# Ledger of designs, part 5: VHH binders against Uncharacterized protein MJ0448

Target 1, 256 residues: Uncharacterized protein MJ0448, of Methanocaldococcus jannaschii (q57890)
Amino acid sequence: MIKILVDNTAYKKFFAQHGFSALIEINNKRILFDAGQNSITLRENLRLFNEKEGFDYIVLSHGHYDHCDGLKYVIENDLINGKVIAHKDAFLDKYAGNRYIGIDEEIKEYLLKKADLEIIEEPYKIDKDIIVSGYVPREYEYEMEEFQCIKDGKRVKDEVNDDMFLIAKGILITGCSHSGIINVVEYGKKLSEIKGVLGGFHLVGVSDNYLNRIVDYFKSQDFWIMPMHCTGFKALTKLSQLNNFVYGHVGKIIGI

## First folded at step 16 (VHH)

Design u6 (from t2 with Y32H)
Fold by OpenDDE, look of step 18:
Structure u6 (fold): chain B 256 residues (1-256), chain A 120 residues (1-120)
Amino acid sequence: as target 1 above (256 residues)
Amino acid sequence: QVQLVESGGGMVQPGGSLRLSCAASGFEFDDHRMSWVRRAPGKGPEWVSVISWSGGSYSYADSVEGRFTISRDNAKNTLYLQMNSLKPEDTALYYCARDETWYESGFDYWGQGTQVTVSS
């Protein structure tokens, strides 16, 4: 099953924040996909789900704080039982304008020096039913805000090459879809049969034309969608009109 | 309840220095990104600096880079802004704010502000 641990929208007693995290339990494995923005939200929502055990795998969708800095709780409570999977660029200093939005330095240090860190760029199979995407090809045009990062000591445009997703038994889990949600899904289809797509679709601030393209794209798909996190209200409003739309929030449990 | 209380503002001459403090209470301070924001007369809010929860990561607006230093003491639940080489254009009401997003107005809590005036 998949439990939504962190999202911009929460149900009932659960805590919401800007960020994303999901717990995936499958084949006797516990996988933490992202960790949200801070310890308190992740901790409280885990508690509310009555989740007490550590994680066999931690998968970081990309190196932004609202997806990774919640690892503070995981690290401080020794809940990492296995591998941390990330793209190499997840550890770059990242910026939105001049505002640092990368992973906290202390978390980076721990992951790089003490964790069993698996750096991937190609698809990585955890088992027969679970695959992490690696780099997502940009075959289709997409819109996103401009980011920067430090590479080789220079501030350059950040294409967010570290953007990754996970597929568990046909359910595609994406953190922010900085690669473009169509790119995410189409690449996912090459890796596995897709039964559903959930997570951040990153449609905040996009043009109306692009949004309409996304809506039309999903109209033609035979899987369900659960847009969350950075999808945005405007996009959610349109996407919610689709027959394959599922409302997502913290506290949601999805069967696998 | 969440509280942010700024202090340390005042009047200084150009080239002078000030150190602002922000006392945080009512929440787990060491779990949150914190920012300084300022508002000059007749202008909208301007983001100044941000610091990650551990203090290990931070950044500045171009206008203050090299002159201001953000820091925090999580044991004291306090955010700091060391301001050196102050300029008249730094005159503003300075707020500490708890970060939620990097978008404009992406702060969920603000202090009352402390006035900084740079004038000869």
Scores: ipSAE 0.918, ipTM 0.956, lowest interface PAE 0.4, mean pLDDT 96
Fold by ESMFold2, look of step 18:
Structure u6 (fold): chain B 256 residues (1-256), chain A 120 residues (1-120)
Amino acid sequence: as target 1 above (256 residues)
Amino acid sequence: QVQLVESGGGMVQPGGSLRLSCAASGFEFDDHRMSWVRRAPGKGPEWVSVISWSGGSYSYADSVEGRFTISRDNAKNTLYLQMNSLKPEDTALYYCARDETWYESGFDYWGQGTQVTVSS
């Protein structure tokens, strides 16, 4: 099963906050995909789900604070039972304009120096049913905000090469799709049969032409979509009209 | 409820210094990113600086880089902005804000502001 732990929208008793996190529980493995941006939101939503156990794997979709800084809770309560999986670029200092948006320094230092960190570039199988994508090839045109990072002491454009997704029994889970949601889905199809796609599609601020292309793309697909987090309200108003749209929120449980 | 109270503003000559403080209450201060935002009379808000929850990651707008220093004391629930080499263009109301979303102006709570006036 998949439980949405952090999202910009929450149902009933759950707490919303900008960020993303999902718990995947399959084959006696507990996997945390992203952790949101703070301890209190992740902690309280886990409590409301009666989730008390640690995690066998933690997967970081990319190195932005709203996906990683909730690890404060996980680290402080010794809830990491196994590996943390990330792309090497997740740990770069990252900016939107001049505004820092990367992982908190204390969390970054813990992950690099104390965690059982598995750095990947290629697809990585956790289990026969669970694949982490690694780097997502950029074969289709897409729109992205102007992000920056520090590489080799120099401020350069950040293409967010650390953007990656997880597939669990045909359900594709993405944090923000900074590699472009079509690139995410099309690469996912090469790795597994796809039954559904959930998470952030990062369509906030995109052109109407690109948004219409995304809507047309998903209209033609035979899997459901649950866009959340950074997808954006304008995009949601259009995607929600598709027959394969599913409303996503904190508190949602997806069976697999 | 969340409260943010700025202090430390005042009048200063160009080239002078001021240290702003922001007292936070009603939430877990050490669990949140914080920003300083300023607003000159009749203008919209301008982001100045951000600091991560631990204080170890931070950044500045181009206009203040090298002159301003953001810091926090989580034991005292206080955010600081050390402002050096002040210029007339720094004249503004300075707000302490919780930095929740890096896009769409992204601040969910603001203080009342503290006035900084830099006169030639």
Scores: ipSAE 0.720, ipTM 0.891, lowest interface PAE 1.7, mean pLDDT 94

## First folded at step 18 (VHH; from u1 with Y58F)

Design v2
Fold by OpenDDE, look of step 18:
Structure v2 (fold): chain B 256 residues (1-256), chain A 120 residues (1-120)
Amino acid sequence: as target 1 above (256 residues)
Amino acid sequence: QVQLVESGGGMVQPGGSLRLSCAASGFEFDDYRMSWVRRAPGKGPEWVSVISWSGGSFSYADSVEGRFTISRDNAKNTLYLQMNSLKPEDTALYYCARDETWHESGFDYWGQGTQVTVSS
């Protein structure tokens, strides 16, 4: 099953936060996909789900704080039982404008020096039913906010090459879809049969034309969608009109 | 309840220095990113600086880079802003804010502000 741990929308007793995290339990494995923005939200929502055990795998969708800095709780409570999977660029200093939005330095240090860190660029199979995407090809046009990162001591445009997703038994889980949600899904289809797509679709601030393209794209798909996190209200209002739309929030449990 | 209380503002001459403090209470301070924001008369809010929960990561607006230093003491639940080489254009009400997003209005809590006036 998949439990939504962190999202911008929460149901009932659960805590909402700008960020994303999901717990995936499959084949006797516990996978934490992202960790939200901070310890308190992740901790409380785990508690509310009555989740007490550590994680066999931690998968970081990309190196933004609202997906990673919640690892503070995981690290401080020794809940990492296995590998941390990330793209190499997840550890770059990242910026939105002049605002640092990368992973906290202390978390980076721990992951790089103490964790069993698996750096990937190609698809990584955890088992026969679970795959991490690696780099997502940019075959289709997409709109994205302008980000910067430090590479080789220089501030350059950040294409967010570290953007990754996970597929568990046909359910595609994406953190923010900086690669473009169509690119994410189409690449996912090459890796596995897709039964559903959930997570951040990163449609905040996009043009109306692009949003319409996205809506039309999903109208033609035979899987369900659960847009969350950075999808945005405007996009959600349109996507919610689709027959394959599923409302997602913290506290949601999805069967696998 | 969440509280942020700024202090340390005042009037200084150009080239002078001030150190602002923000006392946080009512929440787990070391779990949150924190920012300084300022509002000059007749202008909208301007983001000044952000610091990650551990204090290990931070950044500045171009207008203050090299002159201001953000820091925090999690044991004291306090955020700081060391302001050096102050300029008249730095005159503003300075707020500490709990950081949520990098978008405008991406702060869920603000202090009352502390006035900084740079004038000859």
Scores: ipSAE 0.914, ipTM 0.954, lowest interface PAE 0.5, mean pLDDT 95
Fold by ESMFold2, look of step 23:
Structure v2 (fold): chain B 256 residues (1-256), chain A 120 residues (1-120)
Amino acid sequence: as target 1 above (256 residues)
Amino acid sequence: QVQLVESGGGMVQPGGSLRLSCAASGFEFDDYRMSWVRRAPGKGPEWVSVISWSGGSFSYADSVEGRFTISRDNAKNTLYLQMNSLKPEDTALYYCARDETWHESGFDYWGQGTQVTVSS
């Protein structure tokens, strides 16, 4: 089962917030993929799902606060039962323009000093049915928001090399696809059969030309798509017209 | 009810200092990123500074970097902005805001503001 815990849109009793989080339960493993941006939203949506247990794995799709700072709840309540999986660049100080958008310093300190942190760059198998991508090769043209980070005391362009996804029984789960959604999906096809793609496609603010290419790309695919979070309203109006579109929101449950 | 109440504004000479405060109530303050936002006469909102929930991560607009310091006291549910070396272009209504997203405006709640006037 995959449960959407945090998204910009919520169904009925659930709480919406800018950010993303999903719970994956497969083969008696509980995996938290991202944690949203704060403790209260993650806590309350878990409560509404009657989810009380800790997590065997936590996977960070990348080091932005709206995917990681909900870990405040997880850490303060001792809900980490195993490994935290991330790319090393997730822990850089990150900016959109001058605005800090990285992980809160207390969360970074905990993860780096206390957690059982598994730093990856290559595909990592949690289980026969569960793969974390690691670094996503940028083989296809894409549009990316301009980000910056601090490396060796210098402010440099952030290519978000820490962007990664998880595949669970053919369902690809992505946080924001800062490596480009086509790069995400095409790399995912090299790792597993793909039956569906869900999460943030980061199409907010992209050019019409690029958006049309994305729509054409997904029109030709034989898997379903559930774009959420940072995909953006304009992109959703076009993608929702595709036969393989699925409406996503907090409260959604995907059977596996 | 969510409330954000700014204070500490006033008139100062160029080069002077002011300390703004924002009293927060009606929500779990220590769960939220907070920003200062300002509106100069006849202009739209301009983001000034952001601070993470713990207070350990923060940043500033280019126009104020090195002169302003954002901080928070989670035990007192209070956000601060220390403004030094004030310039006439800092004249604005200053708002305390909950920082939801960096996309577009990105603030989900803010107060009524406190006026800062820097004039010779």
Scores: ipSAE 0.726, ipTM 0.895, lowest interface PAE 1.8, mean pLDDT 94

## First folded at step 19 (VHH)

Design w2 (from v1 with S105Y)
Fold by OpenDDE, fold request of step 24:
Structure w2 (fold): chain B 256 residues (1-256), chain A 120 residues (1-120)
Amino acid sequence: as target 1 above (256 residues)
Amino acid sequence: QVQLVESGGGMVQPGGSLRLSCAASGFEFDDHRMSWVRRAPGKGPEWVSVISWSGGSYSYADSVEGRFTISRDNAKNTLYLQMNSLKPEDTALYYCARDETWHEYGFDYWGQGTQVTVSS
């Protein structure tokens, strides 16, 4: 079962915010995929789902605050029961323009010094049904905003190599898809059979040509899609016309 | 109810210093990113600085980098902006804003602002 914990869109009494998080419960494992941008949203939505237990795994899709800083709640309430899985670049100071958008320093410090942190670049299997992607190859053209990060003491372009996704029993969960959603899905197909794709597709501000390409791509796919978070209204409008589209929001429960 | 109240503004000579404060109430202050934004006469809003919830991470606009320092005291629910080496072009109404997105104007709450005037 997958529960959407954080998203830009909420249903009923659930809380919305700019960010993403999902709870994955499979094979007696509890996996937190991302954590949103702060404690209140994650906390309240967990409460509303009547979720009280910790997490066996925490998977960070990438090192942006709106996916990670919600770990404040998890950390302060000692809800980490197992491993935290992340890419090494998730811990870099990251910027959109001059605005810091990386993970809060205290969160970084905890993860690096106190958590059972598993740094990955290659696919990481949690079990036979659950795999974390590692680095997502960029085989297909994609559009992305210009980000920056600090590497080796220098401010450089951030390609967001830390962008990762998780597959649980054929359901691909992506945070922002900074690698490009086609790259994410096509790489996912190499790792597992894909029955559905959910999460942020990062289609805000993209060109019409690119958006049309994405729409055409998904028209030809045999799995369902549930674009959320950073997908953008324009993209959602077009994607919602597809027969394989599923409306996603905080409070959504997906059976797996 | 969310409330942000700025203070500390005033008139100073070029090269002078001011320290702005923002008193926050009505929400969990230590659970939110906070920003300073300013609006100069005849200009649109300009983002100045952002600080993460813990205060451990922050950044500045190029125009103020090296001169301004953002900080926060979560125990006091207060955001600060130390402004040194002030220039006439720093003249503006300065706002405290609760951060939601990193996009321009991605703030869900603003204060009324405090006026900073740098003039000879």
Scores: ipSAE 0.927, ipTM 0.960, lowest interface PAE 0.4, mean pLDDT 96
Fold by ESMFold2, fold request of step 24:
Structure w2 (fold): chain B 256 residues (1-256), chain A 120 residues (1-120)
Amino acid sequence: as target 1 above (256 residues)
Amino acid sequence: QVQLVESGGGMVQPGGSLRLSCAASGFEFDDHRMSWVRRAPGKGPEWVSVISWSGGSYSYADSVEGRFTISRDNAKNTLYLQMNSLKPEDTALYYCARDETWHEYGFDYWGQGTQVTVSS
């Protein structure tokens, strides 16, 4: 079962926030995919779902604060029962322009020094039904917001090599798809059959030509899509016209 | 109700210093990123600095880097901006803002602002 814990849109009693988080529960494993941007939203939405147990795995889709800083709640309440899975670049200092957008330093320090941190580059199987992508190859042309990071003491362009997704029983879960959503889905197809794709597609600010290509791509697919978070309103108005579109929000529960 | 109240502005000579404070109430201050934003006469808003919830991660606009220091005291629910080596170009109304996203206008709550005027 997959529960949307944090998203920019919420249904009824749940709380909305810029960020993303999903709880995956299958095969007696509890996996937290991202944590949103602060403690209160993650805590309250978990409470509203009556979710009280810790997590066997935490997967970080990438190292931006709106996906990671909700770990404040998880860390302070000792809810990490097992591994934290991330790419090494998730821990770089990251910027949009000059504005810091990376993980809070106290959260970084805990993850690097205290957590059972599993750094991956290649696909990582949690279970026969659960795989984390690792680095996503950029084989298809895509548009990406311009980010920066600090590497070897130097401020350089950030390709967001830490962008990762998770597949659970054929459902692909992505944070922002900074690798390009087509790259995410096509790599996912190499790892598993795909029945649905949910999360952020990061289509805010992209050209109309690229957006039309994304719409055409998903029109030709046999799986459903649930674009959320950083997908953007303009993109949602076009994607919502597709027969395989599903409206996503905090409070949504997806059976698997 | 979320409330942000700035103070510490004033008139100062070029090269001088000021320390701005922002008293926060009505929300869990230590759970939010905070920014300083300024609006110069005849200009639109300019982001100045951001600090993470713990205070451990921060950054500055190029125009103020090396001269301004952002900090926070979560026990006192207060955000600070230490402004050194002030220039006439720093003249602006300075706002404390709750930082929600770097996109989509970025800030969900603002204070009323405190005026900083740098003039001989």
Scores: ipSAE 0.758, ipTM 0.905, lowest interface PAE 1.5, mean pLDDT 94
Fold by OpenDDE, look of step 21:
Structure w2 (fold): chain B 256 residues (1-256), chain A 120 residues (1-120)
Amino acid sequence: as target 1 above (256 residues)
Amino acid sequence: QVQLVESGGGMVQPGGSLRLSCAASGFEFDDHRMSWVRRAPGKGPEWVSVISWSGGSYSYADSVEGRFTISRDNAKNTLYLQMNSLKPEDTALYYCARDETWHEYGFDYWGQGTQVTVSS
């Protein structure tokens, strides 16, 4: 079962914010995929789902605050029961222009020094049904705004190599898809059969040409899609016209 | 209700210093990224600085880098902006803003502002 914990859109009583998080429960494992932007949203939505238990795994899709800083709640309430899985670059200071958008320093410090942190670049199998992607190859052209990060003490272009996704029993969960949603899905197909794709498709601000390519791409797929978070309204309006489109929001429960 | 109240503005000569404060209430202050934004006469809003919820991470616009320092006291629900080496170009109404997105105007709340005037 997958519960959408944080998203830009919420249904009824649930809280929305710019960010993403999902709870994945399968094979007697509880996996927190990202944590949203802050404690309050994650906390309240967990409460509203009547979720009280900790997490066997925490998977960070990438090192942006709107996916990680919600870990404040998890950390402060000792809800980490197992491993935290992340890419090494998730811990870099990251910027959109001059705006810091990386993970809060205290969260970084905790993860690096206190958590059972598993740094991965290659696919990481949690079990036979659950795999974390590692680095997503950029085989297909994609559009992304320019980000920066600090490497070796210098501000450089951030390719967001830390962008990862998780597949649970054929359902691909992506945080922001900075690698490009086609790259994400095509790489996912190499890792597992894909029955559905949900999460942020990162299509805000993309060209119409690119958006149309994405729409055409998904039109030809045999799995359902649930674009959320950073997908953007314009993209959602087009994607929603597809027969395989499923509307996603906080409070959504997906069976697996 | 969310409230942000800025203070500390005033008139100073070029090269002078000011320290702005923002008193936050009505929400979990230590759970939010906070920014300073300013609006100069005849210009649109300009992002100045952002600080993460813990205060451990922050950044600045190029125009103020090295001169301004953002900080926060979560125990006091207060955001600060230390402004040194002020320039006439820094003249603006300064707003305390609660961050929602990293986009230029991605703030869900901000105060009424405090006026900073740098003039000889």
Scores: ipSAE 0.923, ipTM 0.959, lowest interface PAE 0.5, mean pLDDT 96
Fold by ESMFold2, fold request of step 24:
Formats: C-alpha cells, structure tokens, sequence
Structure w2 (fold): chain B 256 residues (1-256), chain A 120 residues (1-120)
C-alpha cells in the first residue's frame, strides 16, 4: 500500500505543504520515500492516517530540503528502524541561485554519522518487489531548473546526480525527476514492468515545446500517471486531459 | 496565529552596524526555514538571506554576502540579522519571513518590517 503523506495539494482533513513524501508498506516492511520539508506536516499527516510505527527503510529521492527536512520528526522520535538509502550527492550543499536549498546541516550530520546509511549508485533491491534506481542515466533531452552545488570546495553546476526513484510492485515513485521525467520512466522500464508513475515531474517553468513532448510521451503509455508536487499548474492542466491521468494529493491511498 | 515582529532598525552612518531581531510566535519556530527580505524605496522585495530550521545551513544574496550574518536562537524563538559595513543602498524596510519555497510567492508569513536607514 502506498500513502501520500506530503504534497502541495491535500484532501480535506490533511495538510498541504511544498514538498513530497510517500509511505510504502509491503511484505511487513515500512518504507518512507522522502519526508517533506518540516516536522509538523509529516507528523500531522501520519497521525491522520493513524500511522504510528517507525520505518524499516528511508529512501531519499535527492538532497533538497523539501524532500528531506521532515526527517527532523523521524529523527527526534527515533523512528528509523533500519537503513537510509541515498546517493552520495544528496549530501552536497545545494543552491538555487544564491539561495540554499539543500538538507539542513544537523540532519546531514545525523544521517552521515549516526544512521545506517546505504550510499548507492546502482539499482538496489530492498525486496523482490521493491527497487531503488540509483543514478538515473540522462539519455533523453530534458529541461531542468539551473542549480548549483559545492564539490571539492568549488561551486559548480548541480546536475542532481542524486535524483533517484523507487519502484514498488510496478508503481514508480519519484520525488522531483530532476534527471528528466522521460529519463526516469525509461530507466524504470529497464528495471521493472511499470503500472503507474507518481510524484513530482518538475515541469514548472519549462518551455511549451518540452511540455508538449512530455504530454505526447505519456499519451502513448499504457500506465497511469499521478503528477504531483513540483509538476506545476500549467503542466497539470495539460496532463489532466490524458486518459491515463489520476488526480493525486495528500490522503491518496494506492493499493499494491 | 502566526506572528513575526521585527525590531532593531534605525538610522546609522555608512560603515556602521545594526542588529535586527524577529520575535516569532504562534507556530513551531524551530521547524521552519526563515528568511530576511528587504524592500528599498521604489523597489519590490529583495531576498537577503535564508537559514535552515536548525541554523546550520544558510546563504546570502550577493549584495550582502560578507557583511551580513543571519542566525537564530530556537530556544528564544528569535531570528537575527547582524548587519555590518552598512551602505546607503542597504536602506530598506527589512522583513522577517517564513520561507516555504524558493519559487514565486515563496514566503507564507511576513512581519510588518523594521526600517533601516543608512545616511550621513
């Protein structure tokens, strides 16, 4: 079962916030995919789902605050029962222009020094039904917001090599798709049959030509899509006209 | 209800210093990113600095880097901006803001602001 815990849109009793988080529960494993941006939103939405137990795995889709800083709640309440899975670049200092957008330093220190941290580059199987992608190859042209990070003491362009997704029983879960949503889906197809794709497609601010290519791409696919979070209103109005579109929000439950 | 109250503004000579404070109430202050934003006469808002919830991660606009220092005291629910080497172009109404996203309309709560005037 997959429960949407944090998103920019919420079903009536739940709380909305800029960010993303999903809970995956399968085979007696509880997996938290991203944590949103703060403790209170994650805490209250978990409470409204009556979810009280800790997590056997935490997967970080990438190292931005709106996906990771909700771990404040998880850490402060001792809810990490097992591994945290991330790409090494998730822990870089990250910027949009001059504005810091990376993980809070105290959360980074905890994850690097105290957590059972599993750094991956290649696909990683949590279970026969659950795969984390690792680095996503950039084989298709895409548009991405321009980011920067600090590598070896130097400010460089951040290609967000830490962008990764999770597949649970054919459902692909992505945080922001900073590697390009077509790259995400096409790589996911190499790892598993795909029944659905949910999460952030990061289509806010993209050109009309690129958006049209994304719409055409998904029109030809035989799986549902549930774009959320950073997808953007303009993109949602176009994608919502596709026959395979599903409306997503905090409070949504997807059966596995 | 969320409240943000700035203080510490005033008139100062070029090269001087000021320390701004922002008292926060009505929300879990230590759970939110915070920013300083300023509005100079005749101009729109300009982001100045951001600090993460713990205070351990922060950054500055180019125009103030090296001269301003953002900090927070979560035990006192207070955000600070230490402003050194002040210049006439720093003259502005300075707002404490709760940071939501780096995109348009990215601050969900603002204070009333505190005026900083740098002139001879």
Amino acid sequence: as target 1 above (256 residues)
Amino acid sequence: QVQLVESGGGMVQPGGSLRLSCAASGFEFDDHRMSWVRRAPGKGPEWVSVISWSGGSYSYADSVEGRFTISRDNAKNTLYLQMNSLKPEDTALYYCARDETWHEYGFDYWGQGTQVTVSS
Scores: ipSAE 0.737, ipTM 0.897, lowest interface PAE 1.6, mean pLDDT 94
Fold by ESMFold2, look of step 23:
Structure w2 (fold): chain B 256 residues (1-256), chain A 120 residues (1-120)
Amino acid sequence: as target 1 above (256 residues)
Amino acid sequence: QVQLVESGGGMVQPGGSLRLSCAASGFEFDDHRMSWVRRAPGKGPEWVSVISWSGGSYSYADSVEGRFTISRDNAKNTLYLQMNSLKPEDTALYYCARDETWHEYGFDYWGQGTQVTVSS
């Protein structure tokens, strides 16, 4: 099962917040994919799902606060039972313009010094049915928001090389797709069959021409899509007209 | 009910210093990113600085970098802005805001503001 724990949209009793998180439970493994941006939202949505157990794996899709700072709850309540999987660049100080958007320093310090941290760059199998992508090759043209980070004391362009996705039994889960959603899906196809794609497609603020290309791309695919989080309202209005669109929100449960 | 109440504004001469405070209530203060935002006369809002929930990560607009220091005291539910080397262009209403997302300012709650006036 996959449960949407944090998203910008919530259904019924659940709480919405800018960010993303999903719980995957497959083959007696509990995997937290991202954690949203704060403790209260993650905690309360887990409570509303009656989820009380810790996690065997935590996967960070990339090092932005709206995907990672909900780990405050997970850390403070000793809910990490195994490994935290991330790309090394997740821990860079990250900015949009001058605005810090990286992981909170106390969260970062804990992960680097205390957690059982698995740093990856290439595909990593948690299980025969569960693959974390590692670095996503940028083989297709895409539009990306301009980000910066600090490397060796210098502010440089951040390509978000830490952008990663997870596939669980053919369902691709992405945080924001800062690699470009077509790059995410096409690389995912090289790793597994794809039956569905859910998460943030990061289409907020993209050009109309690029958005039309994304819509045409997904129209021709034989898997369902559930765009959420950073996809953006304009993109959602167009993607929702596709016959393979699924409405996503906090509270959604996907069977697998 | 979420409340953010700014204080510490006033009139100072160029080169002077001022410390703003923001008292927070009605939410778990230590679980939220916080920002200072200012509005100069005749202008729209300008983001000034942001601080993460623990206080360990922060950043500033170019216009104030090196002169302003954001901090928080989670035990007192209070956000601060220490403003040094003040310039006339720092004259503005200063707001304490809960920082939800960096897109299009992205502040979900604001205070009423405290006036800072830098003049000779």
Scores: ipSAE 0.745, ipTM 0.902, lowest interface PAE 1.6, mean pLDDT 94

